# VH-VL binders against Cytochrome c oxidase assembly factor 8 (COA8), part 43

Target 1, 167 residues: Cytochrome c oxidase assembly factor 8 (COA8), of Homo sapiens (Human) (q96il0)
Amino acid sequence: APERGAERRDTAPSGVSRFCPPRKSCHDWIGPPDKYSNLRPVHFYIPENESPLEQKLRKLRQETQEWNQQFWANQNLTFSKEKEEFIHSRLKTKGLGLRTESGQKATLNAEEMADFYKEFLSKNFQKHMYYNRDWYKRNFAITFFMGKVALERIWNKLKQKQKKRSN
Short names: E, the ipSAE of ESMFold2; O, the ipSAE of OpenDDE; V2, 0.75 times the mean of E and O plus 0.25 times the DockQ between their complexes.

## First folded at step 9 (VH-VL)

Design i2 (from d5 with heavy chain G31D; framework fv_belrestotug; at its last look DockQ between E and O 0.01; V2 from the best seeds 0.00; counts 0 for: pae E 21.9 > 2, placed apart)
Fold by ESMFold2-Fast, scan of step 9:
Structure i2 (fold): chain C 167 residues (1-167), chain A 121 residues (1-121), chain B 108 residues (1-108)
Amino acid sequence: as target 1 above (167 residues)
Amino acid sequence: QVQLVQSGAEVKKPGASVKVSCKASGYTFTDYYMHWVRQAPGQGLEWMGVINPSGGRTSYAQKFQGRVTLTRDTSTSTVYMELSSLRSEDTAVYYCAREGFKYDSPHFDYWGQGTTVTVSS
Amino acid sequence: EIVLTQSPGTLSLSPGERATLSCRASQSVSSNYLAWYQQKPGQAPRLLIYGASNRATGIPDRFSGSGSGTDFTLTISRLEPEDFAVYYCQQYGTSPWTFGGGTKVEIK
């Protein structure tokens, strides 16, 4: 990340790492990619006069982010572990070691890895479909609440303009 | 089309060495493992070893360890099997075989035509 | 090393009959990594079945493989004249890869 020492990290209850935005921010802040999910988390700014509706939207977005982070952290972990197990198993069946003569980690040829990838996607197809369904539902709800918040803010601005024009 | 073309028949005396070649064509040479299998007259098939053409790493059956050497030349898409200290019992047809695969199951999908090696006095 | 025992050594049948070939392993074959090959005199082996039950490309549906663990079977439902050959099973679950002794299917 570009932040020169302003970042602080902690671990969420779900095991997903978190980040802290610059202390004096008046806006939402985007952090560096999470080590496990490879997604950039958003830290949400909480205004002093946050409405109940704005709070509901923020909590919905935060909960959706945690769900998304946890899903991809777990998916990436599963992929990495199964990939390593596949490579180790394939090398072992031929009597090949896990390291090359130079001490580097041994790898499989491109065709073997392509076949692994196809099977991984096939095995996880239903899981990814349910993820996409839930992702769609969550984004629909977020968009709906964003619309409500926008209408509230427009109404508040109209009230302010009216008060100013009435002297 | 995939083809594995092996070198011609050899006649050797006991104690000599033989080097058999297997030239691959019709696919990306470094993407597939290559194995060597032999068959003595009237006998079954015997696995000798495997080479990964990409890195050149090899593994051999214990029976042949110390006598067999598998190598490859990526510029000519050719694998080689060299067997030293030949005995009469090494008289056999020697095959190269490509390891095809599906995620859960490697298998020999293409075989060379075979090279007859005769060890006689 | 895993030793594969094929039985019978010779199977004498007529065209149209069903052939059942057995392959038994001295210890469990991991992941059903078991293949079947056909060999005719003077020719290289030809892949028939891999992963115990998967038919190779171009292989007629009269050939089928089954089994798991230590007991595997190759079935030819209706023998054609071209099916009279020697059949070998092979395991590739552990190094060294090993072959069975073969079953010769011959005309009765």
Scores: ipSAE 0.201, ipTM 0.629, lowest interface PAE 4.5, mean pLDDT 85
Fold by OpenDDE, look of step 10:
Structure i2 (fold): chain C 167 residues (1-167), chain A 121 residues (1-121), chain B 108 residues (1-108)
Amino acid sequence: as target 1 above (167 residues)
Amino acid sequence: QVQLVQSGAEVKKPGASVKVSCKASGYTFTDYYMHWVRQAPGQGLEWMGVINPSGGRTSYAQKFQGRVTLTRDTSTSTVYMELSSLRSEDTAVYYCAREGFKYDSPHFDYWGQGTTVTVSS
Amino acid sequence: EIVLTQSPGTLSLSPGERATLSCRASQSVSSNYLAWYQQKPGQAPRLLIYGASNRATGIPDRFSGSGSGTDFTLTISRLEPEDFAVYYCQQYGTSPWTFGGGTKVEIK
């Protein structure tokens, strides 16, 4: 069976941030910006006695992070591709080569690039609206669970104090 | 396997328009520029124009400016070349050609089989 | 417009001989933006060389490209019977993209 050369779709690799925090860390770590999304990944600490609510919060934060990473990785890839296409197309339209006589990559001026940015933003406006909506929903949920976890921690501290007074 | 399949031969009268199609398969259609090149009988190759991957931008050789229109349909993976105000000199084989890009070097890596357009009175 | 002049217009050789085809540009062209194509009668052009010296996939080792600036060369080290065709150079450095007039390699 001839191995079908899978054209590797330049799918933004699901950038599992290769950032590994130190094994003995007791707090969340912020990694360097991801190559594709340019977002700094957070490695969430898992406490030994994690409550069900704390676990739920951690999972929700993780899922939201992954969602954000994927969105911006794809967006940046699309942007880079369309930008390159715009430059090449514009140079071709102007009768210019892809390289200058000095062998440098030909570029467009700031005014021409402004047109690209305006067009790109206009084209992606609806996509960004949906992103923002979903971002708010996710963050609201995270905040809500943060509140619940905070209350749980307060309650547990009060119970421990009462037990220490009764002994 | 990458394939470019063009529409059949056309016979047109002077002043008419012709629309040639090029159906692409075997690759991501929206990632590649498509060019059109023609060849008159017994003559060399002549570049006509290019359409970008999205279909939103085109560039044409000055000789064909105002007469040639390139379009593409992503849903059918098809690129079209329309040439208007046909003249006898437009009698040629028309080719679609995919622009490959490797090592910062563009090239025509795949070609359609060609479409013969004959302009006769 | 960059004009590519190919020479000779016709090259008559025997199988097994070396073929040297010239492509001269009216202006300097980056080596990355020069390609060579082979065309047989009744067929579409086939890519041979891109970037002046890079052999396309499936192209035999007997084909080689060289050159820089205004002077480019396609060499066929040993002509095979299937190599008798028309060869075109093309530049991508400046729009419009232009082809040479072609060199016909024919059997002597």
Scores: ipSAE 0.043, ipTM 0.648, lowest interface PAE 3.7, mean pLDDT 88
Fold by ESMFold2, look of step 10:
Structure i2 (fold): chain C 167 residues (1-167), chain A 121 residues (1-121), chain B 108 residues (1-108)
Amino acid sequence: as target 1 above (167 residues)
Amino acid sequence: QVQLVQSGAEVKKPGASVKVSCKASGYTFTDYYMHWVRQAPGQGLEWMGVINPSGGRTSYAQKFQGRVTLTRDTSTSTVYMELSSLRSEDTAVYYCAREGFKYDSPHFDYWGQGTTVTVSS
Amino acid sequence: EIVLTQSPGTLSLSPGERATLSCRASQSVSSNYLAWYQQKPGQAPRLLIYGASNRATGIPDRFSGSGSGTDFTLTISRLEPEDFAVYYCQQYGTSPWTFGGGTKVEIK
């Protein structure tokens, strides 16, 4: 691991970056290109003198990010594929082509699409329940270790302040 | 608006030293690591080192250990790079570059305009 | 140290064409700490992509990054006149932080 001379400020940043899942419901997606993940990865710096506690916090955050990105990439891919499959199935049932006269992909009206959204939500209800439970568990664990790291840094700072460095 | 403004071009003799400044504005100076990267004429980019402006801690690439010193002045929001025992191969454009702090991504998101240092005999 | 090898060295294309730039690492780049920069003559590099696949703020959607481990790709879906420049990849997973040798994208 390389040695870096960087230190975090005394108070952890609030509201600037956290692992928060998207809302349970999905937006309607039409057209290319289709993005399958809503989350930007955070890549964590590894300082030379990272404490065991700081390392555990970093690993928890890394694991949570990877878990969250994988979940939503899979869900978005499944949503897109099943949406297209549903549209194609209903178009075939109605005797309609897969493309309009202008060459655009044919789609269904809002009433017809409502059946898809209801079925998709119902089918994936348990996955989202477990996702939300695991998200809260991971968020609480991360917050707990953030607090422990903050206390560790305060304690180390106080020990250095009380220790005479010169003379 | 984030801005990094570097000092002007310099011409030096071999064996001398050079000190390049990089003044930051538009953000909290002490919250972001500052890196130095150089580019010799017609060549690619080479990382030199990093400083944490909050505590002044530094880390240097092995190639520059003992010749480069990074410092900062928090009252003026300025980072300095000093390179000693200059050789003709040190002729390059020197950049300061900010590393992201807000856990969005650890990358070089803003760069200074560059400072040309020419080492000639 | 991790050596980044970019290919091709020069990519000659016309506006409107798709550009595909490769960056190969001598060993795996941990946590996808891989960035892409654009540099025009006489200018500082500009961040395009970070974390292998995330577009930096203000970068057009024609730029995309992909890959993991040792193989990374920058794609420009439809070249604009302003996209003719030199492109560098950079890893920051392991010190020393290293850059690739660059790929020059030039007008055919």
Scores: ipSAE 0.000, ipTM 0.435, lowest interface PAE 21.9, mean pLDDT 77
ESMFold2 (binder alone), look of step 10: mean pLDDT 91; pTM 0.926

Design i20 (from d5 with heavy chain N52T; framework fv_belrestotug)
Fold by ESMFold2-Fast, scan of step 9:
Structure i20 (fold): chain C 167 residues (1-167), chain A 121 residues (1-121), chain B 108 residues (1-108)
Amino acid sequence: as target 1 above (167 residues)
Amino acid sequence: QVQLVQSGAEVKKPGASVKVSCKASGYTFTGYYMHWVRQAPGQGLEWMGVITPSGGRTSYAQKFQGRVTLTRDTSTSTVYMELSSLRSEDTAVYYCAREGFKYDSPHFDYWGQGTTVTVSS
Amino acid sequence: EIVLTQSPGTLSLSPGERATLSCRASQSVSSNYLAWYQQKPGQAPRLLIYGASNRATGIPDRFSGSGSGTDFTLTISRLEPEDFAVYYCQQYGTSPWTFGGGTKVEIK
């Protein structure tokens, strides 16, 4: 809000919790990007007769979404904080001001920022590798349970069809 | 290949001004800060100031503030150091130095060959 | 401003010996932003070490930097004939950037 201040900081961010699906929805719905993770949340439709297996799959997908949202929200926050600290530190070491004469936030040269980005990526390489590993594990588990749910639905359809024929 | 070429030696009288040039080549001129450092005969190095070639923003050591002016010309990839109200104590070799950046640390990766400025009556 | 004090002022050694050069700051140097330069007569300074301990490109591994806060050291593990020169430390953690008075490494 201030004309010459830093961007407003939100002390209670809540992008994901304001997602609302269309009225009379009978399927999953995708919301706008989260303010902090920049990922779109999915609201899962809950059937009236959800099986225990279907519930387990839905909860696994919801848990994975929350884990993914939290990871990227934290990563983006860390990046923004370290970038701002880096810029402030560099300008201060040279005796340069934080603001230009026009009131804009002063920036570093592209080459200097490129070295920051390279160092940030290098420093976070192992963290991103573990994220990818866990992402694959979670997607494997989701795919496995999706297969189980599909088999359950096929079984129920076959069971109903057999009953209609002469059972 | 990166090269910083400075103007030739100058002889000035006390009270005069001197303007030394440093022409850069072999890299994107606006992408790197340029500093000026001097060295009196038989003495150590003394930092004078820095200029951002992209915006022309400057910062000077307090000792030189009011007497030194750093400027640049992006069309010729040249940085200038002008020192006014010269004294005999300003007799020195003046260097331009490029600020590189690696491993989260700035450093002077390339230096000009130096310009000798002699102030004598 | 941060004042850097180098010691000794002159270090007389023979080729093959170890050289240890000290640089002490009047105040803590932020982010270990300390560099070491080598200068020979009639030449511009040559970067050796930056960020207290990182060797510049092309610098032999016999040169090493260490230290933090206010006490920094440049070590040359085994002097070669071409290493006899003046060495300067520099801090760039706060404006104005400052240099030490220099240590001359000369042949005994």
Scores: ipSAE 0.127, ipTM 0.582, lowest interface PAE 4.8, mean pLDDT 84

Design i21 (from d5 with heavy chain V50I; framework fv_belrestotug)
Fold by ESMFold2-Fast, scan of step 9:
Structure i21 (fold): chain C 167 residues (1-167), chain A 121 residues (1-121), chain B 108 residues (1-108)
Amino acid sequence: as target 1 above (167 residues)
Amino acid sequence: QVQLVQSGAEVKKPGASVKVSCKASGYTFTGYYMHWVRQAPGQGLEWMGIINPSGGRTSYAQKFQGRVTLTRDTSTSTVYMELSSLRSEDTAVYYCAREGFKYDSPHFDYWGQGTTVTVSS
Amino acid sequence: EIVLTQSPGTLSLSPGERATLSCRASQSVSSNYLAWYQQKPGQAPRLLIYGASNRATGIPDRFSGSGSGTDFTLTISRLEPEDFAVYYCQQYGTSPWTFGGGTKVEIK
């Protein structure tokens, strides 16, 4: 399919996947994993009578999704680049080729790779701390607004119950 | 416990070939590079080559290029060093050695007991 | 190739004395890629120090390594009878991997 062809050809990190839900969707849709972040994007349904409060919640969730997508896309690109550089540097030092006899990319032994992962995690400790801080701030705000939306919906149901009783 | 056990001593004539084996045990054979190092009588240690037991890729010291061949058999966890066109100066003890890695530092952490190869007319 | 020069060629010392062994490289070697090995007659070399200063598992704390660039040192703070052997330095920074000529530590 053209849609999948277009998705496969997207070689640059450009935000969320180009997955499009069907017209007249009445629910949030979950797309395929983004090529770069490996996170599944949520396409938010916008009701015809969306309240200002519901709109604010939706926008916060969308902004948080974009922030997460960008963070993990960048993290994964950095990881892949540094891993490739590490492997190539080590193989070059040993005089070993960059590919196996079967033409596959050569890899280092498990112990050398373990050292790389250890160093990568250590190097990214501060970055992960900032991510966690921002994650909690964003999640706290979303939870707060979800509570407000829930209260609004309860109020509207009570109003509907009163209207039905008065009829 | 890691062990590298090499084949027994060999006596060869000039022009012959010798094939020395090194059987590994006590670890995942394909997870570690293996090196071959020789030591001639009265001389120091001389590096010959490296093999990746996973995939079989090799690299050799220029001095031995064209005469040395490193191979492995993953079913028996064994590495082989074959040296052809033997000369009297190839008389030496031949060692296999495993490459360990810690703190960004590769090193030879385990060695075979050595195989004496004597080339005499 | 990087040439490693060990000095002195022979150290004649008594048990209890301090041994200082030098290894000089013909060009700069990262400390991560310098190792020291001990070899006794009829035996394979045994790893002592890797990354210039890290002791291998099971190696007594009387053995220490130091140095960077082109000058590296192995120190045995107080010689034990079992320490009389030949010691080799090795660089792993560039192919071909090379070893020093060795320093023989012998009893007086």
Scores: ipSAE 0.000, ipTM 0.520, lowest interface PAE 11.7, mean pLDDT 83

Design i22 (from d5 with heavy chain V50W; framework fv_belrestotug)
Fold by ESMFold2-Fast, scan of step 9:
Structure i22 (fold): chain C 167 residues (1-167), chain A 121 residues (1-121), chain B 108 residues (1-108)
Amino acid sequence: as target 1 above (167 residues)
Amino acid sequence: QVQLVQSGAEVKKPGASVKVSCKASGYTFTGYYMHWVRQAPGQGLEWMGWINPSGGRTSYAQKFQGRVTLTRDTSTSTVYMELSSLRSEDTAVYYCAREGFKYDSPHFDYWGQGTTVTVSS
Amino acid sequence: EIVLTQSPGTLSLSPGERATLSCRASQSVSSNYLAWYQQKPGQAPRLLIYGASNRATGIPDRFSGSGSGTDFTLTISRLEPEDFAVYYCQQYGTSPWTFGGGTKVEIK
């Protein structure tokens, strides 16, 4: 998977230009669409001082992405397979070959394909309902952990300010 | 593909220190916590602590607090467990184990082969 | 700390029989935080089940886990010769991580 190259940072506190190492990312990055799922993957940056709570959030986001990628890759594959099986079955029922007299791949018109889309949607209705339910559950959990991480960071900053004041 | 390879057996005198290594390969070393677990002869498994290889943050079981130190070297993808003030009761096989990918189920998915540490006078 | 008690300490069974192993926690453990490991003599532990009921990659379907709260069970539906080993349960929801005392499954 592509990752960010070296990043130029103009004016460090010392006035010197700084770069991240070429094979390391300083931030999350978004990749190109996956061939099978058609979704863009996110490659998560792992902070050097990641807390256990921050790790849980990152792992949750990574796991959710993997689950989402797998669902859509499988769904797209199933759609393509069943579409071709439907076309073949309909052509056979009409007494037509899989290829036209010109040697081109035989196709169905939009009205005929509407039957396939209706059947596919109906057949996969429950599967999509469960997907949506799990999607909402996962996003709720992510939001919850994001809130926890935000509170942890606020608390740590507060503690740091108190230490600075006592010095 | 994922492998955890530990250093060889050690024989130590009481009061000495031992440092066991665990070299990781086949995955992003800084992406996964590493745990240490020991097993005394004929006994069960006992958790000692964990290290986050990314920042070096550690947590230790109370029983080992003050005697165990976990460190890592990101350039060699290696985690170290150092146990000081050795006693005969520290005779055990010591394992490194990787914390798995699942966010809310941080089980130990891969284990090193183990390092036998014998403490004898 | 959460204490895990495994029973029985030893199961003496023949190949082809069903093995049922129990793990009881001293306080409630979320199912997401319970795992089972297999250990053969002279070898490192091997992950079998995580999150109480999820089979790890490469683990045969004869292994299954169940349970919630304080009572958890590992079932081996039909023992193979290679299944004679010691089995440990583990909780990883609360520090310190703790293991049960183990159940030895041995040939009758």
Scores: ipSAE 0.000, ipTM 0.535, lowest interface PAE 11.6, mean pLDDT 83

Design i23 (from d5 with heavy chain V50E; framework fv_belrestotug)
Fold by ESMFold2-Fast, scan of step 9:
Structure i23 (fold): chain C 167 residues (1-167), chain A 121 residues (1-121), chain B 108 residues (1-108)
Amino acid sequence: as target 1 above (167 residues)
Amino acid sequence: QVQLVQSGAEVKKPGASVKVSCKASGYTFTGYYMHWVRQAPGQGLEWMGEINPSGGRTSYAQKFQGRVTLTRDTSTSTVYMELSSLRSEDTAVYYCAREGFKYDSPHFDYWGQGTTVTVSS
Amino acid sequence: EIVLTQSPGTLSLSPGERATLSCRASQSVSSNYLAWYQQKPGQAPRLLIYGASNRATGIPDRFSGSGSGTDFTLTISRLEPEDFAVYYCQQYGTSPWTFGGGTKVEIK
């Protein structure tokens, strides 16, 4: 019998059922914010009877989340590093040390920091444009597969009604 | 960052079994299928089978059906490939590979470094 | 199973030249299910192209893929010294996953 390539990933129905994870949610759940990206990860629940199409949607969402977390972790690390370098260079140019007379870390005021923020945004403009493009492409794909999953569920309900009528 | 680290080289006699491990890190282990591919000396790549780390469901190439067993341990994010009844023609480098998915396209996006298995008497 | 036939088996070229590698499938394969890998001696394969034409992360723009149906092509526009390797195509249009026999790109 002809089968689609993607459909073959779930080779046969399980003869033995398994239950949801120990966290007792049996649903997707949200973790604490990542130290570097400052984004809250979503941990996806994987049911035993997940259809190939549902699996495809879940994998796409997981990959999109990991891509998004990596982008923002890298951005935040770059921002922090360049911010510290900017503060250091400005204080050195003014003939000031990195510490105040009381031993506290020296800082620049908001007016002085405005130059850094403008430069950082300008330097990262193209990078953020590429991020936005990929973000929209990924969300379009997710929306498309969400629609396919919804149609599959409607079709399965219609098939069940036919089976009930024949039995 | 994603890494797949395999166990070290093995030397086995004909008729023995070998079990190779592949430890995953840097991603959600249960979210991605893992595959095993081998390569005999001077030859091309040969797909052996796949495992879904979430439920442990497996699928094998017909050539290896009955001799290969794929398993996983979610607590250590490790997949295992056990090949029994070894023959000299099973001498190969064995790779684990993660099945990535992007733009409706499944592919092997990350590979382990390979494990050399030598079968000789 | 779908058989992938790569040609030529060996391609002898000099740095700076264009390389064109062919992969033909015994049955039609959706472009979404075709990928290309590069393998250097003693190393694991490296993903180059997925979905017939999409470059993987970190892959230089001199690598491009094209094709549909049963005929797929990998092109390296200007060979660099590090590009001399074996290249494999792969499909999952139908189970099982299969690889081509490989094309060795070697220095002339």
Scores: ipSAE 0.000, ipTM 0.481, lowest interface PAE 18.5, mean pLDDT 80

Design i24 (from d5 with heavy chain S59Y; framework fv_belrestotug)
Fold by ESMFold2-Fast, scan of step 9:
Structure i24 (fold): chain C 167 residues (1-167), chain A 121 residues (1-121), chain B 108 residues (1-108)
Amino acid sequence: as target 1 above (167 residues)
Amino acid sequence: QVQLVQSGAEVKKPGASVKVSCKASGYTFTGYYMHWVRQAPGQGLEWMGVINPSGGRTYYAQKFQGRVTLTRDTSTSTVYMELSSLRSEDTAVYYCAREGFKYDSPHFDYWGQGTTVTVSS
Amino acid sequence: EIVLTQSPGTLSLSPGERATLSCRASQSVSSNYLAWYQQKPGQAPRLLIYGASNRATGIPDRFSGSGSGTDFTLTISRLEPEDFAVYYCQQYGTSPWTFGGGTKVEIK
């Protein structure tokens, strides 16, 4: 979509470290997908009267997001690197260079690449199982603290209601 | 034989920029990631960033984000590290290092000889 | 970021003795992503061990690595004169890739 009055369009930030939310927002802000993890970062609004429990929940969500983004950024980098190494190794075994006569990058056919994908998934089975375990643990913890924050907010509303009635 | 050969020593004033080169030979340049690591005098090793020479894709350490730029030239099998807005604390030896892979384990298997960058007023 | 703490800072030993170097991570590191490097004055670091326990090509059998989780060890079974150097551990499982502060192995 064209942008009115702009001579050129700014490209969305490509990395988590380059993502910056609007400076004065009263809500959480969701950014564009990170270049390496493909996950959209969330920058959390900090309310003026944030309780210690609300702060714990926010920090837990931030830490979980950082963990998740680093995992997928590293996984994607590892996949790309191993794919290139596999192609290099197979072409070397055939006595071929990584470049064609025309200078283009040489490629393997789908059957040969299927071997790589099977090997990559098998090698990373344990890593992915640990990721899933930790992801569920973190989400259970977040849900638990969300419940605590909700109960705290209900209690505070009840206290305010009692105060109004006593006045 | 795999070799990484870096450009010579540089002396810069504060606020200037420096561009260090790392020329690779003896392997397929686009098949391996290239990292940059620096070491201040008498100090330990500090990772700066990585480049995939195949597509030019980069990832930088937060501390250097906005000041470091990694690029490559596939025709000369050379990676470049440019560091801008130099300060005295940027005085260090800068190394390029190739990321090898074996047994599901990435590692820095070959290193350049290092380039000394001195920032003085 | 993961902080790697190496201890001791300095080991003063004689040729023929065993050196044991420790590297402790601030959080768990997969052994696949822990490496050890040797650096001599005026030289680039040299890979010794990768994946916590695998010797790099050309590295003598006297060098061995072990450990998992947060505690990793580099052992030099019998120090040779050329082994007196600074040793660094590195993790490369989680960005940013970080190095330990180094352990200097010096002649007694």
Scores: ipSAE 0.000, ipTM 0.453, lowest interface PAE 20.8, mean pLDDT 80

